VH-VL binders against Non-structural maintenance of chromosomes element 1 (nse1). Designs and how they scored, part 47

Target 1, 232 residues: Non-structural maintenance of chromosomes element 1 (nse1), of Schizosaccharomyces pombe (q53ek2)
Amino acid sequence: MEKERQDGLSDKHKFILQYIMCRTAGVDNEQVRELVQEQYGETATVEDVINELNNSLHNFDFKIKRVQDQLDGRLTLHFQNLSGDPVSQMATPYPPVQIELMRKIIEWIMKCDDYQYSLTTLQIQKLSRKEMGLAPSVIESHLHTFERDGWLRQREGIWTFTNHALAELDAYLHNEYESNLYECNACREIVIAGYVCDCGYCLHVYCCKHLAHVNCINCNTPWANATVIGRW
Short names: E, the ipSAE of ESMFold2; O, the ipSAE of ESMFold2 at other seeds; V2, 0.75 times the mean of E and O plus 0.25 times the DockQ between their complexes.

## First folded at step 24 (VH-VL; framework fv_ciduvectamig_arm2)

Design q4 (from m4 with heavy chain S107A; at its last read DockQ between E and O 0.82; V2 from the best seeds 0.72)
Fold by ESMFold2 at other seeds, fold request of step 25:
Structure q4 (fold): chain C 232 residues (1-232), chain A 125 residues (1-125), chain B 110 residues (1-110)
Amino acid sequence: as target 1 above (232 residues)
Amino acid sequence: QVQLQQSGPRLVRPSQTLSLTCAISGDSVSSDSAAWSWIRQSPSRGLEWLGRTYYRHKWYNYYAVSVKSRITVNPDTSRNQFTLQLNSVTPEDTALYYCARGYQYGAGSYPFDYWGQGTLVTVSS
Amino acid sequence: QSALTQPASVSGSPGQSITISCTGTSSDVGAWNYVSWYQQHPDKAPKVLLYDVSNRPSGVSSRFSGSKSGNTASLTISGLQAEDQADYHCSSYTTSYTLVFGGGTKLTVL
């Protein structure tokens, strides 16, 4: 069985890959861990299987990215095509107007005031009317489509990126919005839910749970005074 | 299935540069889930972490304060390896040197789950 | 003069529980909950037992547990077995995101 791995992916590896690919908005890591243990035995690790898949995917510009939720730290796995424009790949099934709306929503989230990194339905409707001439009922329809397809999430009418969207947009956000972007000093990932100290030291909500000190680790001012990033 | 294979000299003269190489198989030196460290061990000092390199949208490097002025850890993506360069060595640098993979299970720490075989380096004239 | 202080040796009988301490400062153990524990048998590389204070990697026995209070972390080994005879090392990240080890503890199983 290991001889087949040396000449390519095993049938069990292909099954795991297909499972992840079929869940386009991402797959819970623990669900994949259970499948790995069912296919390979209780001592098999999801980390090793994903690493072997990524070694095989590397030359085809694909990868499986592991994403940690910024609030509760839960891990999800996301299949990515690295060739081409992330926004275009995200929005391939959508008509051009809806693709343009997604680009504008990304811009509005990244440039919003007060570290919110989120927009209300009303804000999106007003901005869309002003900048694109779209009616509010059309916006509600488009937002529900983005939510259904796993690109945006909302809580009581407050919209922001899903973990799937963050994974797909990572390079795009770094390239186009570097001046608007906060990165976690612990894990180096983009922060849309977290804290930033006046000195610039920034942590995700979840990564902050690992901070044992009451003061900012960088400048020693009270961490309780850090500015909240996001609405959560 | 990750394996770390070390190579480099076992005897180095004082004032010279110690250079060790760690070749990686079963993973990539640019993996977004890993960090790559050098650690040494001696009877008098125990384990001593020396430095780390890893890739997240760019390369990051961290070095122990005790060696910061003399150390460089360099990744080589084309050969899938990383190297230790320790300048101006003295007999106090005599130790068993390990390379190690740190794996990020989800937080900002990199516990060491795979280690090289170790290279005993003696610094003497 | 290790940055983290561990007892030089501890001993216990099979079936007992043993605890190994690791004491640092507010600039390391007290700064982050990024404390790890490693087991090292003679002539072998260390093996990670715990990370982030109390998390066990896959394949590590539930007999190993960890805790932290202030500047001191603890490794507890329950149901001591002959194979547990080894050296045990703690490590911690610092406020500069560097890493320091303890001096090590030799565990003897009586």
Scores: ipSAE 0.670, ipTM 0.843, lowest interface PAE 1.6, mean pLDDT 89
Fold by ESMFold2, last read:
Structure q4 (fold): chain C 232 residues (1-232), chain A 125 residues (1-125), chain B 110 residues (1-110)
Amino acid sequence: as target 1 above (232 residues)
Amino acid sequence: QVQLQQSGPRLVRPSQTLSLTCAISGDSVSSDSAAWSWIRQSPSRGLEWLGRTYYRHKWYNYYAVSVKSRITVNPDTSRNQFTLQLNSVTPEDTALYYCARGYQYGAGSYPFDYWGQGTLVTVSS
Amino acid sequence: QSALTQPASVSGSPGQSITISCTGTSSDVGAWNYVSWYQQHPDKAPKVLLYDVSNRPSGVSSRFSGSKSGNTASLTISGLQAEDQADYHCSSYTTSYTLVFGGGTKLTVL
């Protein structure tokens, strides 16, 4: 490993940091692992390099957060600002009406019925017309912008948070939507794609792959009866 | 590069409280990818995990059933360390005590990738 | 809560493969795939060889592999070398998210 010199970080560490910062929607952990091995040698670990970066970044209220995809378990790295209003920071380049739409979409996702934690394009259009007076064509334009900028994702017209948005909104969602949250009992992160037992025991789709038990390990009820969280 | 440095007494009287400290360098005790455990080892019992503390949005603590009524593991963010407190010790608590970092590579488990140097604690009169 | 059962000792010749078993219950090994294996040389702290049944941390030889079926996990060491002579410990999470270790296995390389 390269010894630090001037800023508490070597030039190679700064290169890795810049690589991550420039990829606002996040960067694949394995891609960064390959880059670390290229810069530091085959025995270097991405975990140690990221940890060293975070030791330096913490005093500036920044960090690199590792996020696990709730469906397939792939790891991505996200540069995160720990200070300020996360919704305003997500939406800094947007006009005020688009910022308010983002706040509403967050609310609608967190409070949606039937454990869906997602909204169809039509649902967003109807709610936006009712609550904000916005036309459907305006909504499609705004959703395209949110998708382009890495805040929302969709599959077949079903919209929810990206992993980047979950990382940035983590504290906000815990503070503002505590009663609407499910947290994974394995990894302790917010669940928008997973399963919840009647007793409240909850797992991400990916974390559930590690459950070898046929029943809920908390209440021994058949896990097959668990309610699906999210649309995936 | 993470390092764990243990400190604390090596001789404790029966019925007293065993208190050990693990100082962390190269990582934070509040790291969102780590968990911090105490593990002891003796010839008669082998390795025995005692307890774990970690932070994810609040502090979580888990303790081995065998010691749950007597154990506390406390983080200290100001000093970047965590402590073991084991009350009412007996000679059966004589062991080599390790602190260890568990690292979450991607699931809900925390395999131990860094260990302290170990502290041999004897409980006797 | 419960000790995991490992054979007390295992031996093998250089170049051979050896397998160490770790048997628990449905409340530990059978509950999660959170089984880990540790190698411990004399007078040293354990070091992780495998986590989550079969995953190797960076720097661990591909000669170490793992599997699990039901309540039993297995560590396989292929191409046995003299340096592999050590104690081997398995661990598993329980249904209450606590952790238990096996009794340990002493591997002797003949």
Scores: ipSAE 0.697, ipTM 0.853, lowest interface PAE 1.6, mean pLDDT 89
ESMFold2, look of step 24: ipSAE 0.663; ipTM 0.841
ESMFold2 (binder alone), look of step 24: mean pLDDT 92; pTM 0.945
ESMFold2 at other seeds, look of step 24: ipSAE 0.655; ipTM 0.836
ESMFold2, fold request of step 25: ipSAE 0.677, 0.625, 0.673; ipTM 0.851, 0.831, 0.845
ESMFold2 (binder alone), fold request of step 25: mean pLDDT 92, 92, 92; pTM 0.947, 0.948, 0.949
ESMFold2 at other seeds, fold request of step 25: ipSAE 0.638, 0.619; ipTM 0.836, 0.828
ESMFold2, last read: ipSAE 0.677, 0.672; ipTM 0.846, 0.844
ESMFold2 (binder alone), last read: mean pLDDT 92, 92, 93; pTM 0.947, 0.947, 0.949
ESMFold2 at other seeds, last read: ipSAE 0.649, 0.666, 0.653; ipTM 0.837, 0.843, 0.841

Design q5 (from m4 with heavy chain S109T; at its last look DockQ between E and O 0.64; V2 from the best seeds 0.00; counts 0 for: pae O 2.6 > 2)
Fold by ESMFold2, look of step 24:
Structure q5 (fold): chain C 232 residues (1-232), chain A 125 residues (1-125), chain B 110 residues (1-110)
Amino acid sequence: as target 1 above (232 residues)
Amino acid sequence: QVQLQQSGPRLVRPSQTLSLTCAISGDSVSSDSAAWSWIRQSPSRGLEWLGRTYYRHKWYNYYAVSVKSRITVNPDTSRNQFTLQLNSVTPEDTALYYCARGYQYGSGTYPFDYWGQGTLVTVSS
Amino acid sequence: QSALTQPASVSGSPGQSITISCTGTSSDVGAWNYVSWYQQHPDKAPKVLLYDVSNRPSGVSSRFSGSKSGNTASLTISGLQAEDQADYHCSSYTTSYTLVFGGGTKLTVL
């Protein structure tokens, strides 16, 4: 390592950083690439600018994390605070009961049976009544707040983490739910949408698109027999 | 701007250990978007990838089958560098050695976008 | 003996299109769509042209394109220019997530 720096950033770097920070649900990588080319010229790369930002941000316990969507591979950039308890920071504007509900929902998603890594609204209502004594109408309100704020997403009443939540919770999930995690053998990121072979070889839906043949590359059994992870 | 600066001896005697260092500026050896490789080139064998190290919640290492019993690639986060150690060298290990950054554009691959200046290592008595 | 087979040399005239092949096995080129191509001018380090078979990094001309079928990947250079004269190397990931290179192809622009 070289000598630690406090601030080595140009005004253009600070503009790019502000652009990313202001988009709380994450920023499409291609939008940032366009800004970088506008500010620095057509040969400038978003990758180099983000690296330079991260070199400076590390001194302040911040980071820009790149997240690949597990289904279509689209990249987004997320500003993270690396200090403190990520769940409490994630839920800072919420009253204590809502913070506790978020912790429980994380637990319930990570400990789902049948590789689902998702819960129906009814499942959340049932579990929250059983474990927290909360009324269904209260749960509906809290879930809509989590959706609005970009922590959970749902499709037809099936709830799971957003890419933003996965980025923020990465260390927390590894620390608290190590035995419940699947990680992609191609990119090493957490899998909540993908496939796992009987031999344990696991891929995101998108990473699996790069598999050039019909069998698992680890054990050579048909990949069609792999267990689906997630609901997508 | 990412730069890779190589250092280490250019002459090594047979049966000794070849040790090279690659110092990184403009990026971190523990970057979650990068992997750090050693590659060599000779007229008889062309380009040969030797191994890589990278960090994702823990350190991962992969080594080419041809050198797996003799090679170690080690990161050094305190100095922001990574090293090659190749044991029990022979004249067949004479080559131009490069360190390289592999960058993950989105898939699980690391195409090499930055290379060190190269170190021509001769193994001779 | 490289792990991947490329022709030793290829030539073409300015404006023509040429194709360079890279043949491996079901344990490398045929296992993943993780083939890359590199251009290397004399006394210079290689420069990446394509990754994941057909993707171009920023700053690489659209004259370079890639494809793959089975155990064979191909690099096509259209509108050949004098500066394209160089060595071209393919690489592929293996089933054990190691990496192998082809032997290289010398492109001569006539």
Scores: ipSAE 0.664, ipTM 0.841, lowest interface PAE 1.9, mean pLDDT 89
Fold by ESMFold2 at other seeds, look of step 24:
Structure q5 (fold): chain C 232 residues (1-232), chain A 125 residues (1-125), chain B 110 residues (1-110)
Amino acid sequence: as target 1 above (232 residues)
Amino acid sequence: QVQLQQSGPRLVRPSQTLSLTCAISGDSVSSDSAAWSWIRQSPSRGLEWLGRTYYRHKWYNYYAVSVKSRITVNPDTSRNQFTLQLNSVTPEDTALYYCARGYQYGSGTYPFDYWGQGTLVTVSS
Amino acid sequence: QSALTQPASVSGSPGQSITISCTGTSSDVGAWNYVSWYQQHPDKAPKVLLYDVSNRPSGVSSRFSGSKSGNTASLTISGLQAEDQADYHCSSYTTSYTLVFGGGTKLTVL
């Protein structure tokens, strides 16, 4: 059995923690499962190791958050710093103008019309020019950095939050954007890819796979009439 | 490793309130990966889920319809435990009571992976 | 008295396959694909075998499989072994996110 903790974490736990910490944009749960089985044996579970790490990390305002992808259900693990302002902590290595741009992009995504929870490159450039006076070439550079560092992702010029950003921003989004926020009725996590019924019942794309009936469970109207959230 | 330790009376008189406590070690009652339930078992009714509490940016509580008017499940973050209160008990509430952790593997469900030791509660005059 | 209906008992010989049914309503088994199955040996707490109809947690044998059609979920145990002798319980979420169990099925391995 693993030794009782005398000065914090075992060497095997520290190895798993370091593996996750070094992958700042998140790490596939299955990769960590393989490492856990290598370190502790084939019957060891990633769930128990992460729980033990979190028990120790709690005292230092750190946490490992498990995030389920809203489209395909893939699980990733994300190391979080719970101290201070989440946006400032995310963006500590960036110059002040880039930090302010990130705050604005968060606002623009959360207040985006038509439930899109995403912006095109052109939309970001236009809003940045209007509200911050920034040139398009400057925006392109900043967006590249946000994508490289795992805060935003894009598909054909359509930008959204990564799972890492959603994990880091969870409390911030709840506190600052409560009226713009949708939460999944199945798993209680923020929805930027999913469906919402006129009655307010909301599901992630992946969670909707668990619905056994073609009508909304809450109001019994056809689920086909639900509004699509996000662009996916 | 997660452990659930139950405590509370084993004999309760009809019309009184049944109170049980589940102390958690190795996890937090406010864990964003867990939900905390009370379940009872009897030969006549089998397993019967009574209710759960869990934290996801705020506290959520759900209770079985059969006991909803009589049940309260309360988390206590300072003591890292959760309690069952079942009011106005009758002999039909005699059962083996378990507390259990449900773990969210990634869906919106919470399969029970850790159980308390069980407390046999008799409701009798 | 249980909300979900299971057969009281099922028997099978080693190597055979058996199926245990769990029948509910459109407000539970028929509302979500959130059916779970538990194995319980004498004097022990239940152990989860399947969740979300057919998903196996780590460490559960692939001999256990699950399916659902309409208001009825099924647990199938293939290649029956002596260690499979136990009670089996199904559970389902309801439309109000409460949980209901079946009455349990005693599996005897002959």
Scores: ipSAE 0.560, ipTM 0.806, lowest interface PAE 2.6, mean pLDDT 88
ESMFold2 (binder alone), look of step 24: mean pLDDT 92; pTM 0.943

Design r2 (from m4 with heavy chain Y62F; at its last look DockQ between E and O 0.84; V2 from the best seeds 0.00; counts 0 for: pae E 2.3 > 2)
Fold by ESMFold2, look of step 24:
Structure r2 (fold): chain C 232 residues (1-232), chain A 125 residues (1-125), chain B 110 residues (1-110)
Amino acid sequence: as target 1 above (232 residues)
Amino acid sequence: QVQLQQSGPRLVRPSQTLSLTCAISGDSVSSDSAAWSWIRQSPSRGLEWLGRTYYRHKWYNFYAVSVKSRITVNPDTSRNQFTLQLNSVTPEDTALYYCARGYQYGSGSYPFDYWGQGTLVTVSS
Amino acid sequence: QSALTQPASVSGSPGQSITISCTGTSSDVGAWNYVSWYQQHPDKAPKVLLYDVSNRPSGVSSRFSGSKSGNTASLTISGLQAEDQADYHCSSYTTSYTLVFGGGTKLTVL
């Protein structure tokens, strides 16, 4: 029986927004769908609620961005601050040396040899010593902070961007690393886990599941011959 | 709630340019989850997708082969709308014209979940 | 001038299952698993039933299901109801990421 306010957002909309904002590394789209159904009933859609939130958020340079995982296709929702400088949103609360380290890690990931788009802990330690004079123990502390805060993820000491980081860095990566960047031909998003054909046609790992062919859709060369992007 | 409001002429003379506008409320023409299409329908051809515009870091445009030399679909972020311009029309372009939002549910496809009210356009002298 | 081939009409009795085919080429239906199905009642805009071959948007009945093999996609309507009487359209993305529709199928519920 809640009365919807004429300011454009109900208390239920604000609850959904707060739920998403409190989960800085992103929230599963299906969890938000369940909350929407609990708040509005079984016929309510998460898509409509997010749209209405974004209409209200537009005036304040905020947005809820939907991100598709490059490996398994799961959708997550990320609260994004579009105001100010795109560069400044990534690591504003950190000390200057830690901000500089994040900028360097981004550079090192984007300029990796062999399409890896990832770095080992040892590689980061060696590069940071060489280029910044930082001790290995300092690097381990900073990497733990970046992982905790949802900027980097690792598997067995191999570090790369989270989906949260890719959402926040999208403009920065396109502006600063356009020549090092691959985009998926299916969904148009940056690829750090996927495949690229010799002809340049590129797909995320998940987006390849939507091919009906065993060959590259652009040049008809066997897709099995495509170069792997990322370590996954 | 998303609504698409069409406007434009119902009669156009042969060889002229057909111009239609689709005003968007409840969503943004630059939405990263949407793509914006023009579709027409006639008894002889059924549904016919004409073209699509959408934003992902930059604007992408895709046009049906049958009209690609004559069509332009333009977004207008300041007015939150998108337009169809179809040049050099003939009586074969007579159809019911729809604008539609394609929504990305979870891949690179954009099935159409919201449609404009439709505009019946007749091309004749 | 339809790029995808559908039967012009199909019919069935209430409670039966019917299947509508959509046949294209390796450059469209056979290129991507980006096939969608739309239901259209008279004088109304189409409504999406399925996307990406078999996925249902929220609110679409589970009586609607989809499949694809090679260059042919199929829509199956189980437990046919009078309200299912409508036109049904398939669509597919092409290798150039453009979109094509089928010619449409009129479903008559006997």
Scores: ipSAE 0.610, ipTM 0.826, lowest interface PAE 2.3, mean pLDDT 88
Fold by ESMFold2 at other seeds, look of step 24:
Structure r2 (fold): chain C 232 residues (1-232), chain A 125 residues (1-125), chain B 110 residues (1-110)
Amino acid sequence: as target 1 above (232 residues)
Amino acid sequence: QVQLQQSGPRLVRPSQTLSLTCAISGDSVSSDSAAWSWIRQSPSRGLEWLGRTYYRHKWYNFYAVSVKSRITVNPDTSRNQFTLQLNSVTPEDTALYYCARGYQYGSGSYPFDYWGQGTLVTVSS
Amino acid sequence: QSALTQPASVSGSPGQSITISCTGTSSDVGAWNYVSWYQQHPDKAPKVLLYDVSNRPSGVSSRFSGSKSGNTASLTISGLQAEDQADYHCSSYTTSYTLVFGGGTKLTVL
């Protein structure tokens, strides 16, 4: 590793930081690893560079968070603003009505029935009309904006949070929706794609792959009987 | 670069409390990718993990069953350090004590990639 | 006594392969794929060689490999070198998310 000045970051560290910051929806950890090796040499680690960046960023209420995808385990790096209201930070360029829609969608996802942690377009339209008086065409436009900007993702009209949104909203979800949260017993992160046993033991889809037993390790019932969290 | 610097007494009398401190540089005790452990080593017991503290959205603590009734591992974010408190020590607690960083490479395990220099603690009258 | 069983010693000649076993129970080695291996030279802190059974941190030689079957994990060192002479420790997470170590194995390079 390049020696750092006592009071600043090297140009190589700033280049890595800017690479991550310019990719608002997150950047693949392997791409950053390759860049680190190119800038610092074969033995340099992305983990050490990110730690050094975070030591500097913390003074300004920023951080780089590493997020593991709940389905396939892919690691991404996300630049975060730790100050203020995270929903307002996510939606700073949006009109006030669109910010309020974002807050409502978060609420509706977190309080949805049957462990789904996702909503269909029709569900969002129905709830938006009932609670906000918004027309379906307005909702479609706003949802496409949220998808474009990397806050929500959808498959066949089923909407949920992106990994970027989960990283940004982590504190907000814990503060506002503690009773609606499931947390993974392996990695301690919020579960919106995973399994929960009747005994309450909960794992992400990917974290479950590290389980060496076919039964729940807490209560020994077959893990195949666990309730599915999310739609994936 | 991450460095762990240990401090604390090397001689403790039986029934007293063993207190050790591990100061962290190059990382944060509240890092969302790290966990902070105390491990001891003796000729008769080998390596023995004692406990761990870490932060994700709240503080988590895990303690080895053999010491669970006597141990506390406390983070201190303002000083960027974490401490070991082991109550009611006996001569069987004589060991070389290490603090260590566990790093989460992308799973729920925390292999130890950085270790303190070690502190040999003797429990004797 | 250590919770995980390792042979007290193993020996091999330069260039050979050796394997060190680490046997636990269904409540530790058999519960999670969270087994790690550490190398320790005299008067030094341990150094991680493998985590999660078979993954190598950056900078660890591909001569070190790991596997697990049931309640037994194994560390294999291929192409044995004089510098590999050290103590080797395994660790595993338990069902209560605590951690246990093996008793250690002294590797002698003949």
Scores: ipSAE 0.613, ipTM 0.829, lowest interface PAE 2.1, mean pLDDT 89
ESMFold2 (binder alone), look of step 24: mean pLDDT 93; pTM 0.948

